VHH binders against tRNA(Met) cytidine acetyltransferase TmcA (tmcA). Designs and how they scored, part 27

Target 1, 213 residues: tRNA(Met) cytidine acetyltransferase TmcA (tmcA), of Nitrosococcus halophilus (d5c1k8r405to617)
Amino acid sequence: VAVERLDRDALVRDEATLSELFGLLVLAHYQTRPYDLRHLLDGPNLSVYVMRYRGHVVATALLAAEGGFVEETARGIWEGRTRPHGHLLPESLAAHLGLAQAPRLHCARIMRIAVHPAVQGQGLGTHLVDTIIRETGGEGLDYLGSSFGATVELLRFWERLDFLPVRLSVKRGATSGAHSAIVLHPLSSSGQALVKRARERFLVHLPHQLADP
Short names: E, the ipSAE of ESMFold2; O, the ipSAE of OpenDDE; V2, 0.75 times the mean of E and O plus 0.25 times the DockQ between their complexes.

## First folded at step 17 (VHH; framework vhh_7mjh_2)

Design t3 (from r5 with Y101H; at its last look DockQ between E and O 0.03; V2 from the best seeds 0.00; counts 0 for: pae O 9.7 > 2, placed apart)
Fold by OpenDDE, look of step 17:
Structure t3 (fold): chain B 213 residues (1-213), chain A 120 residues (1-120)
Amino acid sequence: as target 1 above (213 residues)
Amino acid sequence: EVQLVESGGGLVQPGGSLRLSCAASGFTFSSYDMSWVRQAPGKGLEWIGRISSGGDTEYNPSLKSLVTISRDNSKNTLYLQMNSLRAEDTATYYCARDFTHEDFALFDYWGQGTTVTVSS
């Protein structure tokens, strides 16, 4: 089973693949609305990866390109003067962990990952993410990340893939009712430095975060 | 089907002004925050500003004096007025539907972009 990065324009015209993709994502993420997913797919910063078995989509990951802001914007984000409202990871790293240069680095956020129930437990999700790590690293990204409702299972999943938790919200999500977590994986030397600092700050400030109302 | 279509880009001389439009369809435009973002050739993204569903604006401080964002909900259109344009303002300009920190993405839909070239 090979990993394939789909051409977004081709995907929009491929009703069969699109239907399978939507079905898989809705099944795996019950809070995902097909209409909203369609909107995401039309965005220029989205990448779609799939794994096919016997011609059918059995796994998928959605990535959003984030960061890469010019220094002036990055500084504004860090100082709290600018809120671009388009990039979750850079904004969180800058605002919550105080990492001033985070918004300047290029990253991708794995927004969704889904594996068909019929083939779950076979490591397809792991294989999918590993492939994404290699490909995005080759493309010159600085780091990968994900934000999700924290469960033990999901945290372990990302940990096995060498993603490091750098944030755990105290406030529960409005939709999921769960605490949100952010995990990062470095891809470049700059990304390595960023993730290292993020992890350090997370561990140091974690007691304070937990004390917040 | 949600659509955002930017227009109004083109060639303009330094010191000139330009007004970009973003036509929205496929959703209740008046209920959503909208943002403008640009990308110069070979450079990273730069956030320009946003306008809330209620009409409140927020700008990049570096660009605040040069840009004005507005909207006409009756026409489902977002606007970006730019004055005193400089060569460094050359970029592709995008409008995006702004979801802040909601479930899917902060910007869940983008237009195709419109290119602005500032040159003498």
Scores: ipSAE 0.007, ipTM 0.242, lowest interface PAE 9.7, mean pLDDT 85
Fold by ESMFold2, look of step 17:
Structure t3 (fold): chain B 213 residues (1-213), chain A 120 residues (1-120)
Amino acid sequence: as target 1 above (213 residues)
Amino acid sequence: EVQLVESGGGLVQPGGSLRLSCAASGFTFSSYDMSWVRQAPGKGLEWIGRISSGGDTEYNPSLKSLVTISRDNSKNTLYLQMNSLRAEDTATYYCARDFTHEDFALFDYWGQGTTVTVSS
C-alpha cells in the first residue's frame, strides 16, 4: 500500500482517480451529492491524500487549512463577534472553549476520511493518518484536528493516534443519545501548549457535559 | 471478535431478484451503521449503499432503483434486496461495518463476500 498527497491540478485530469475518490467520499457526508464534492474540492485550502492498493484508491482524506488569523480577528472570533467561514476548529476552540489564542495558530482539519473496503485490508485508516501527521508536522502546522459523530470505536481510533478529545456536545436530530466530538493532535510547540490548554478546559467541563442529554 | 458473513448469492436469470444477508456477531450490531459494497470481475470496488443504526438509508445514485438495504437488529442481520438484475450486476458482494458521519468515514471490518452471477 502507498500513501500520496495528490496535486489538485493533476487530479482534475485523472478521471479514474476522481471516480474512485468520489465513490469513497459519498460515504463521508450526510446527503452528499457529487456536485457538492466537486465544489468542496475546488477550495484553495484543500489538501487531498490517497492510499493506493493494486492501482486502486482504497482510502482518502481531505484536509482543510484553517486558522492563521491576526490578533484583531482572533479576538473577534473569541468574543463571538466574527464567524469565520470554513474555520471550524479555530472557532470551536476560541468561542466555545475560551481559548482566545487558538485562531492565531495554523492547523488542518481532517474534514473527511473514507476507507473503501478492501479484501483483508486492516489498519489502512491508521496508516493514512500516521502519514498525514508526519507530513503536516514537516510543513510547520501547529496542530491537526477532526470533528465527528462520537462512537466508542471512533474515539478509540483517534486515541490510538494520539488525537485527544477536547469537546463533546449533543448532536441535535441524530440517533437518540448521539454526541459529536472534536479531537486534536499537536504538531508544534505552540500546538502542544494549545492542546494542553484545550484538554484542561475540557476536563473542567467534562462532568457537566456528561450530565447533559 | 467481529465477524460478518454474507450469504444468499448464486446464479440468477436476468430480470430476476435476489436477497443477500449479512450475519453479524462479536459487536453490538444495533449501534453501528452498515454498508454493502460489490466488486465485479476485473473491476474496482463499488459502494452500493448504507443503512444507519437508526434505519436511515443512502444509496449509490446509479444503483438506487435496483436495491434496497434493510436490517433486522433482533437477528443481527443486514439485508440487500436486488431487483431487475442484469449481467453487469455479476459481482462479489460484501458487507462492511461503517463509521460514516458528516466529516468522517471508515470501514473497519468486512465479510468474506458472496458471489452473484447473472446470466441467461
Scores: ipSAE 0.006, ipTM 0.291, lowest interface PAE 9.6, mean pLDDT 78
ESMFold2 (binder alone), look of step 17: mean pLDDT 84; pTM 0.837

Design t4 (from r5 with Y101V; at its last look DockQ between E and O 0.05; V2 from the best seeds 0.00; counts 0 for: pae E 11.2 > 2, placed apart)
Fold by ESMFold2, look of step 17:
Structure t4 (fold): chain B 213 residues (1-213), chain A 120 residues (1-120)
Amino acid sequence: as target 1 above (213 residues)
Amino acid sequence: EVQLVESGGGLVQPGGSLRLSCAASGFTFSSYDMSWVRQAPGKGLEWIGRISSGGDTEYNPSLKSLVTISRDNSKNTLYLQMNSLRAEDTATYYCARDFTVEDFALFDYWGQGTTVTVSS
């Protein structure tokens, strides 16, 4: 099964692929219409990866490009003077983990992964992310990341893909039912340095996070 | 290996009710949020709703009055109760593991689906 990154300009004219993408993408909270999905996918910072089998889309992932801020903006984020809309990873790393240089690096956040029900259970999600890692590394990004409600099994999924946790929620609500986590995967030498620093900070604070009520 | 198996589909008369089940195995069911999704013939996927590990529910506004999602964590089972069924509710119904938090959604495991047909 081959993975490809779609050209967004060609995609808007490809009704068959759009229909299959819409059928795979599930926004957890809302019914989506084809025109709503087209506007989402046409955003300048979104990348779409698909797996095709015999001409049909069987899996997809949505990535949001984040980061790449100039020094003044990066300092503002770190100092809490600026909250960059739509840049979850740079904000979290700089403002919450104190990693002042993180907003200057380029990253992608994996937002959506969907695999067609008929072919699930065959590791296609893992294969899709593995390919994304190789492709984005070759395209000059510094790191990948994701933010999600953490469970042991979901953390194991990301661990198999060499994504490392760098933040866990410090509190658990009685009715929330979920912990949150941020995981990162380095792509460049600068990304490796960032992830190493993030992990070291995470491990220093981990006993405090686990001891919270 | 993660497995999700839907059951309870079949032929039902308009105005009738049906309860679907989803048996989960291969993961810690009680730790995951779960969703129901359906696909009518010739149409795309439609999200029905989700239930958190703690039992809180959220529904597609267009279906909210017609469906109820519940779970029994001791039996690793997710349920979808549907009432006042109409011909347009004819679809294949899937349960799915749901990781949605804030800016992240991941639906990587789905059941094989169970078919509901609403007709006279």
Scores: ipSAE 0.000, ipTM 0.238, lowest interface PAE 11.2, mean pLDDT 77
Fold by OpenDDE, look of step 17:
Structure t4 (fold): chain B 213 residues (1-213), chain A 120 residues (1-120)
Amino acid sequence: as target 1 above (213 residues)
Amino acid sequence: EVQLVESGGGLVQPGGSLRLSCAASGFTFSSYDMSWVRQAPGKGLEWIGRISSGGDTEYNPSLKSLVTISRDNSKNTLYLQMNSLRAEDTATYYCARDFTVEDFALFDYWGQGTTVTVSS
């Protein structure tokens, strides 16, 4: 089963593939709405990876390119004056971890990852992310990341892929008391430095974060 | 051209029952598994259940007690019977054609949906 990066424009015109992709995401992520998916696909910074089995999509990952801001914008983000839409990782790193230069680095956020239940546990997700790591690294990105509702299983999944947690938060007042996590994987020397600093700061501030309900 | 057209939605009081239909055309209906899914306002899609080409059913555990899926292959029609409806069952309901990967279904075609509103 090979990993394929889809052309976004072609995907939009491929109703069959799009429908399968949507179906897979719906099964994996109950909060995925058609409009949300469409919105994601409409973004110029989106990359879609799929794995097919017998011609059908059985795994997928959605990536959003983030960061790469000029110094002035990066400063604005760090200072909290600028909130660019769709740049969750740079904003979080700058705002929550105080990493002023984070917004200047190029990254991709794995927004969604889904594997068909019938083929889960066979390492497809791992293979998918590994491929993404290699490809995005080759493209000159500085780091990868993901933001998700924290579960032990998901944390373990990302840990196995050498993604490092750099933030854990608990949303109070949500119907379910959801925890969120941010994990990062370095791709360049700059990314490595960033992730290192992020991890250090995370560990230092973790007791405080846990104390804040 | 594959077409799925849902019908039967409307306003219903809590505790009421409703039967939705999905008319299929453009393919050999009897050869395909079919599913129902729904989307409540402001929420994501929720899988309701599936019926195989052979008539075997599988349901979302959270909804199993409230729904029954059936089909009439002679009429190319899929059905969703819902009982004891609650406000939280308010949603747009979709039928979808399944394709199977090792006994688990994904969806390759969807209807336009029919809206169910449960309100007193």
Scores: ipSAE 0.017, ipTM 0.252, lowest interface PAE 7.1, mean pLDDT 84
ESMFold2 (binder alone), look of step 17: mean pLDDT 84; pTM 0.837

Design t5 (from r5 with F99L Y101F F104Y; at its last look DockQ between E and O 0.05; V2 from the best seeds 0.00; counts 0 for: pae E 6.9 > 2, placed apart)
Fold by OpenDDE, look of step 17:
Structure t5 (fold): chain B 213 residues (1-213), chain A 120 residues (1-120)
Amino acid sequence: as target 1 above (213 residues)
Amino acid sequence: EVQLVESGGGLVQPGGSLRLSCAASGFTFSSYDMSWVRQAPGKGLEWIGRISSGGDTEYNPSLKSLVTISRDNSKNTLYLQMNSLRAEDTATYYCARDLTFEDYALFDYWGQGTTVTVSS
């Protein structure tokens, strides 16, 4: 079972693969809408990785490219004056952890990861993310991240992959009702510095966050 | 097929004005938010501003005084008016369809870009 990065143009024309992807994502993420997924997959900001077994998609990950803003825009984001919607990691790091230069770094956010129930527990998710780490690092990204509804299982999953928690929201999500968590994995020296600072600030502020109602 | 095609770029002197257009097709233009983004040579992306489907605008504060975004839904066209142009405004300008989802990326479709060069 090999990891494959899909060509988006080919994927748009491959109804069978799209259907399998949607099926996996619906199973894993109840709120996923097929119309939105199709449009997102067509966009230049999204990457799709899959693993196939006997010709069928059994695992997938969706990545969104984020960050890479110039200094002026980054400053605006940090100050809360500029809000380029959809850059979740840079905005959160800048606004919540006070990392002013975060928006300037290039990152990818793993938005979704899904493994077919029939092949779960076999390490496919781990293998998928490991491959993504290697490939995105080679592409010159500074860090990877993910934002998700916090569960013990998911936190452990990401920690096993050397992703570090840097945020845990105290406010529950409107849709999931869960607290959201952000985890990061450095890829470059700049990313390493960012993640280090993020982790430090997270740990320092965590007692205050937990004290809030 | 969704298509965005920018036009109006070119060479302009400092202090000059320029109006860029973005022709949209392949989707219900009036139902989507749209954004302008630029990239100067060797630099990262810079968000210029956005306009909602309803016509509400939001701008990068650093550029607000110099730019105006508008749209004509009857023509499926997005506009970027730029005034008092400076050398640092030299960049490739992109229009993008702006999708706001809880856990999704900012833009799902981009134009090919139009280049603006500000030079005396």
Scores: ipSAE 0.027, ipTM 0.259, lowest interface PAE 6.7, mean pLDDT 85
Fold by ESMFold2, look of step 17:
Order: structure tokens, then C-alpha cells, then sequence
Structure t5 (fold): chain B 213 residues (1-213), chain A 120 residues (1-120)
């Protein structure tokens, strides 16, 4: 089973791969239709990784490149004056955790991981993320991250991959106190410093966050 | 330890109805959103709909008039009612625990699937 990063331009000519890819990626809800995903995949900041077995796509991950802002824009994000669309990790780290220099760093957010149900439970999601860590470590990124609805099972999945939680918050629109989580994995020395500082702030505030409805 | 088991599939005539069940165990069923997904032979996965822990439903617009999702938290069971079935509804039907968040989509546990065949 091999992991590969797909060439977006070649995908337009490969309807079989597109069909299998979209089938895996639209599982969330009906608003994520193949048409919406096709427009998303046209974005210059997106990368698609797949696992293939005998010509079939059996797992996929969708990544968005984020960050890399110049100092003035980074300060605006930190101060809440600027909310750049599609930069969830830089915005959260700067505006919510007070890490003013975070938007200057380059990162990738893992937006979606899907494994075909016929092959679930065999560690393919873990293998996919391990490969992403290795490949992005050579590409000048400072850190990886993800944001998701918090469960013990998801936090354990990411923890096995050395993605460290740095934020728990109430889901937007939740009335019952449901939480979301942000996890990070450092790739560079600047990324290591950022993640360390984010973890320090998270651990100081964790008792108050757990008591918050 | 988390387990989802679908049942109720089988052969049905065009125009008929079926109710599928998904028995859940190994987790607090009432605290999780759930989805139904299907895969027709030779086709990709197609999302059918979702029901929140609180009972609110959301459906694929192309299927909305044909399906109803419900749950019984006292029995840890998710249901899919399908009516007016056509040959195109022949598929394997899966239930899944739904952890979808804004732009992060994850179904972390799936059932084995139950097969529905619509044929004369």
C-alpha cells in the first residue's frame, strides 16, 4: 500500500480517481458535494494525499497550507483586526492563545482523513499521517495541525502520532458544552518553540476549561 | 470495542419499503451524531443523512423525500426508513458515528454494512 501526493492538474483527466476521492471526501454531509469539493481542490493552497491498493483509492487526506503572513498582517490577526479566510490554525493560535508570531510561521492543516470502510481498523489513517509528517518535514513547513470535534478516541488517535492538544473550546453553535480541539505537531525549530509555548498556555488554563460548561 | 451492526437488508421489489437498523455498543450512543451512507455496486460512497444526538436530522437533498432517519437512545439503535425503492437504491448501507466539524470531516467507526437489492 503506497501513499502519494496527487497532482491536481492531472486529476482533471482521471475521472475514476476523482470519483473514488470524492466518495471518500463527501461523507460529512450533503453540503460537501462533489461540485463543492472540485472548487475547493482548485485552491492553490490544497494538497491531496491518497493510499492506493491495486488501483483503488482506499484512504485519503486533504491538507490546506496556512500561515506565512508578513509581520503587519500577523499583528492584525493577533489583535483581532484581520480574519484571513482559510487560516484556522494561525488565527486560533494568535487571536485565542495570544501567540502573536504564530501567523508568520508556515503550516499545513489536515482537514479531512477518510478510510474506506472495507479496510478500516488496520492503521491506514495512522500510516497516512506518518507519511505526511515525513514528507512535509522536508518542505519548509514549521508545523502541522488539525481541528476537530473532541472525543477521547480522536485525541488518542492524534496523540499516538505525537500531535499535542493545544486548545479545547466549545463548538460554535453547541448548546450542550460540546468541545472542539486543536492539535499540533512541530516540524522545524521555530515550530517546536511555537508548539512548546502553545502547550504551556494550554496546560496552565486546562483546569478552567474543563470546568467551563 | 465500539461496534455498529446494521441489519434489515434484503431483496425488495420496486416501489417497496424497508427499515434498516444499526445496533450500537461500546460507547454512549446518546451523546453522538450518527450518519447513514451507502455504496451502490461499482459506485462511490453516497451520504444519505445525519441525525444529531438531540434528534435533529439533515438529509442529502436528492434523497430527502425517500428516507427518514430516527434513533432510539433507550435501545442504542439508529434507523433508516426507505420508501418507494427503485433499482438505483440497490447498495450496501452503512451506519457511521459522525464526528463532522465545520471543515474537518471524520466518520471514526462504521458498521459492516447491510445489502439492499431492489429487483423484480
Amino acid sequence: as target 1 above (213 residues)
Amino acid sequence: EVQLVESGGGLVQPGGSLRLSCAASGFTFSSYDMSWVRQAPGKGLEWIGRISSGGDTEYNPSLKSLVTISRDNSKNTLYLQMNSLRAEDTATYYCARDLTFEDYALFDYWGQGTTVTVSS
Scores: ipSAE 0.045, ipTM 0.471, lowest interface PAE 6.9, mean pLDDT 80
ESMFold2 (binder alone), look of step 17: mean pLDDT 87; pTM 0.871

Design t6 (from r5 with F104L; at its last look DockQ between E and O 0.05; V2 from the best seeds 0.00; counts 0 for: pae E 9.9 > 2, placed apart)
Fold by OpenDDE, look of step 17:
Structure t6 (fold): chain B 213 residues (1-213), chain A 120 residues (1-120)
Amino acid sequence: as target 1 above (213 residues)
Amino acid sequence: EVQLVESGGGLVQPGGSLRLSCAASGFTFSSYDMSWVRQAPGKGLEWIGRISSGGDTEYNPSLKSLVTISRDNSKNTLYLQMNSLRAEDTATYYCARDFTYEDLALFDYWGQGTTVTVSS
């Protein structure tokens, strides 16, 4: 089972693959309707990775390219004046962790990851993310990240992949009732520096955050 | 074009029964396994059950006692009979076409759904 990065244009024209992808994502992500997934896939900075078994999609990951802002925009984000849509990681790092230069770095956010239930527990998700780490690193990205409703299982999953938690929201999600978590994985030297600082700040502020009701 | 159209949803009192239908077109209905799934407000998608092209049924264990899936290939129609409905059964119900390879079952086409509201 190999990991394949799909060409978006080709994917749009491949009804069969698209349908399987939607089905898989809907099954894996409980709160997402097919219509919502379609909109996600229509995003301009989206990358799709899949793993196929006997020609059928059995695992997938959706990545959104984020960051890469010029200094002025980055400053605006840090100051709270600018709220670019679809750049969750840079905005969160700048606003919540005070990392002013975070928005200037290039990153990708793993928006969705899904493995078919029949093949879960076999390491496909791990293999998928490992491949993504290698490929995105080679492409010159500075770091990877993900934002999700925090569960012990998900946190462990990301930790096994050397993703570091850098944020845990105090407020629970309105729909999921879960705390939101952000995890990061460095890819470049700049990314390494960023993630290090993010982690340090997270750990320093965590006691204060946990003290809040 | 493959189309699945659910119907039969509506308001029903607790303890009531409801039968949903799914009209299929655009493909050889009798050749495909079909599933019912649902999504409650604010919750994830829940698989209800499946019926094979041959008529064999498989159900979510949590719902097995409350649902019956059947099909009429002559009418290209899938059915979901629900009994003893509860408030927690309030959801949008979808029919889906299955692609099955051995242990792998994926849904490739979905209907738009029909909403069932269970309330006194």
Scores: ipSAE 0.017, ipTM 0.269, lowest interface PAE 7.3, mean pLDDT 85
Fold by ESMFold2, look of step 17:
Structure t6 (fold): chain B 213 residues (1-213), chain A 120 residues (1-120)
Amino acid sequence: as target 1 above (213 residues)
Amino acid sequence: EVQLVESGGGLVQPGGSLRLSCAASGFTFSSYDMSWVRQAPGKGLEWIGRISSGGDTEYNPSLKSLVTISRDNSKNTLYLQMNSLRAEDTATYYCARDFTYEDLALFDYWGQGTTVTVSS
């Protein structure tokens, strides 16, 4: 089973791959249409990884590049004056955890992971993320992260991949105990320092976050 | 070990109704969001909808008037009610354990599927 990062220009002419990719991705976002995905192919910040087996797409992940703001903009985010669209991790870390340096670092957010039902139970999602960690570690990014609805088993999944929880939030109207989570994985020495500070802030605030309705 | 087993598929007449079930085991069903997904022959996967652990539902807008998702946490069972079935609803229907909250989608456990055929 081979993992590859897709070439955006070649993908627009590959109807078979697009069809399989769209099928997997519409599971994650009920409003995703083929036209919407083609618009994403023009964006400079999106990366698409796939696993192929005998010519078929069996798993996929979408990554969004985030961060890398100049100092003035990073201060604005930290102070709550600027809300950058599409930069979930920098905004969360700076505005909500008080980590003013976070928006200056470069990261990727894992937005979507999907595995085809026919190959479930073979650990392909884990292997896909492991490959992403290895490849992005060689590309000058400072950290990876993700945001999701938290469960015990999902948190174990990310922790087995060395992603560490740094934030829990309660969604309004959710069933008791429902949380959203942010997890991070450091890639550079600057990323390691950021994740360490994020963990320290998280552990100080944890009792208050769990006590919310 | 996580297991999901769909049932209730079969041959149905156009305009008919059908209720699918998904029996869950090997995990705490009441703590997880669940989705239904289908795949028509020769086509890609199509998300039908999800139901949260607390019972809140969200549907694919193109299917919203035709389907209802429910769950019975005491029986570890997920349900899909489909009405006014058409030939294009012919597909294999899967239940899946769902992490599609916020910007993350991770379907790590799926059933084997149950086949629905809508034919005159």
Scores: ipSAE 0.010, ipTM 0.279, lowest interface PAE 9.9, mean pLDDT 77
ESMFold2 (binder alone), look of step 17: mean pLDDT 85; pTM 0.842

Design t7 (from r5 with Y101F; at its last look DockQ between E and O 0.04; V2 from the best seeds 0.00; counts 0 for: pae O 9.5 > 2, placed apart)
Fold by OpenDDE, look of step 17:
Formats: sequence, C-alpha cells, structure tokens
Structure t7 (fold): chain B 213 residues (1-213), chain A 120 residues (1-120)
Amino acid sequence: as target 1 above (213 residues)
Amino acid sequence: EVQLVESGGGLVQPGGSLRLSCAASGFTFSSYDMSWVRQAPGKGLEWIGRISSGGDTEYNPSLKSLVTISRDNSKNTLYLQMNSLRAEDTATYYCARDFTFEDFALFDYWGQGTTVTVSS
C-alpha cells in the first residue's frame, strides 16, 4: 500500500475520495465536523496524505504548515502580543516553553491521522508517518509535530515514531477530559536544536507543571 | 444519481420516542450497508450504528440501548428508532451509504439530514 499526497484542489473536486476521507475521519475522530474538514481543505497550508487499498482510502493524514514567521512576528508571538490562528506548535513552543525563536522555524502539524479499523494494527499509520517524515524533511521543514488528547496508546504510537513529548497539559480538556499532549520530531539541524531545547525545558518544568492545581 | 433523504425529525419531549426514516434511491438499496450518523450543535459527527445488507446490526456502544436500526428493502428505506430521548440527543441525523472494506464500512453518500430537538 503506497502513500499518496493528494492535490488539494483535485481533492475538493473529487467528491468520491472526499467522501471516503470524511467517512474515515468521522470514524476515527468524533470531533471532526464536515464544516471543519471543508474549512481545513480550504486552508492554504493543508496537505493530505492517503493510502489506498483496492481503490479505497484506508488511511489518511492531514498536515498543516505552521511557523516560518519573520523575527518581529515571532517576537510578538513569544511576548503574547501576536496570536496567529492555526499555528498551534509555534505558539505553544514560544509561549509555554519560552522558545522565542521557535515561530521562525518551518514545521508541519499532523492534525489528523486515521486508519480504517479493518486494517488497523498492521502498521499503516506508522508507514504513513514515516513517509511524511521523509517527504517533509526533503522539503526543508525544520520539525514535525502533533497535538492530541493524551492516551497511553497514542503516546506509544508517537514514541515508536521517535516523536518526543514536549508538553503535557495539566488541565483536562473540557470535551474529551483528556490531557493535551504535544510531540515533536526534528527534521533539520535547526529543528534538532529546537526539539532538544524543548525536551529539556519540558523535563525541567514538568514537576512544576504537575504541581499546578 | 444516488439520493438519500431523511425524514421524521422534529421536536420531542425528554423521555419520548422518535422514528426516523431514510429513503434511498439511485442504487440497489438491498445490496448496501447503511449507517446512521448524527451531529449535535457545536459538536462533531457521531456514528450511531450500521445495518448490513443482510440485516445484521452494529451499534455505537454508547447508544446501543437507545437505538434500533432496521431496514425495509422492499421500500428502499432505512429506519432509526430512538427511545428514551434526552436533551443531548438533540442533533441533525444523517443516513449514509456504506461501502464495505473487509468487515468494516466507510461512507460514500450522505443524506441532507433531519433535525431532532429534544426539549421540554
């Protein structure tokens, strides 16, 4: 099963594929709404990866390009003056971990990943992300990341892919009741430096974070 | 052209029951699995359950006690019986056509939805 990066414009015009994608995401992510999916697809920085089996989408990953801000904007983000919408990783790294230069780096956030239940446990998700790592690395991104409600299963999934936790919220999500986690994977030298610093700061501050009510 | 048209939605009091229908056309209804999905205001889609072409049903565990899915192939109609309705069951309800992959289905067509409001 090969990984395919879809042309977003073509996808929007391909109702059949879009419907399959939507169905897959609905099954995997209860928080996915049709409007949200459409909105995501309309966004300029979205990438869609799929795996097909017998002509049908059986796995997918949605990526959002984030970061790449100029220094002044990055400083604004770090200072809390600027809150760019749709740049969760740069904002979190800058605001929560104090990494002032994080917003200047280019990254992609894996927003959604879904594998058809019938083919789960066969490593398709892993294969999908591995492919994304190679491809985005080749494109010159600095790091990858994901934000999700933390479960042991998901943490293990990302850990197996060499993603490192750099944040774990102490406050439970209002809807999911889960702690939010952020994981990162370096792609460039700059990304490696960033992720290293992020990890160090996370570990140092983790005890303090856990002490918060 | 494949068409799915839901009906039967409306206002119902808590504890009430409601039966939704989905009229299918444009395809061999009896050959396809069908699902019900709902979306509450401000929330994501929630899968309710599925009925196979052969009549076998599968339900969301959280809703299993409250819903029954059935079909009448002679009428090309899918049904969703809901009992003991609660305020949180307020949503737009959709029927969807499934296509089978192994033992699991994905959706390729949706209806326009019918709205159910549970309120006293």
Scores: ipSAE 0.006, ipTM 0.247, lowest interface PAE 9.5, mean pLDDT 84
Fold by ESMFold2, look of step 17:
Structure t7 (fold): chain B 213 residues (1-213), chain A 120 residues (1-120)
Amino acid sequence: as target 1 above (213 residues)
Amino acid sequence: EVQLVESGGGLVQPGGSLRLSCAASGFTFSSYDMSWVRQAPGKGLEWIGRISSGGDTEYNPSLKSLVTISRDNSKNTLYLQMNSLRAEDTATYYCARDFTFEDFALFDYWGQGTTVTVSS
């Protein structure tokens, strides 16, 4: 089993990989169609990791690079004056958790994880994320994160990978009726400080949220 | 513990209809979103659609006129009704537990699949 980060330019020339990748990624069709997926993958801030077995793509993850704003822009996000598209984690941490310096840090958001059913139950999704943690830690990012519909199963999945919950929305999402959650994993000393502050705010508010209907 | 078992596949003539079932066990079925996915021989996976715990459906636009997804929470069963079947609908059909939310997506458990063959 080999995990690799795909070269986006080389992907256009690899029809077998492209076909298998789209099959796995189309599973999230609500936000992605074949046309929309190709447009999204052409974005300069996206990275794709794949796992191969005997030449076939059997698992994939899609990441979006976020953050890295200069001070003035970070302040605008924190104050609610600026809402940059595609920067979910920086905006949520700054605008919703009040962490005004979060948009200055560099992060990646794990958006999609897919494992082919023929190889399920072998820990391949966990292995893929573990590889991403190791590689992004060497690439100068401050933290990783994900945003998802809150379930015990997903929170357990992320907890096993040392991703820590930092936000639980009290309002249901319009599409599925689910509350949202955000988890983070620090990579740098600045990331550790940010996640620590985010956790402190989360833990203070969590007992209040659970006690107040 | 969590188990999904598809059934109802088989040989069908072109123009025919077929209802697939997915029996769920080991979890509170009524609390989870579910998806159907298929894979034609030699092709990649193709998402068919999903149904929320509350019964709201969303379909792959290319298949929307041909399929209907439903669920019976009292029987812990997910259904896929397929009509006007064509040879290109020949595939293995899977059900999966679906944690898609906005641009996040993960299917954590899949059935073994049931095979549908559309042929004269």
Scores: ipSAE 0.558, ipTM 0.813, lowest interface PAE 1.8, mean pLDDT 83
ESMFold2 (binder alone), look of step 17: mean pLDDT 85; pTM 0.844

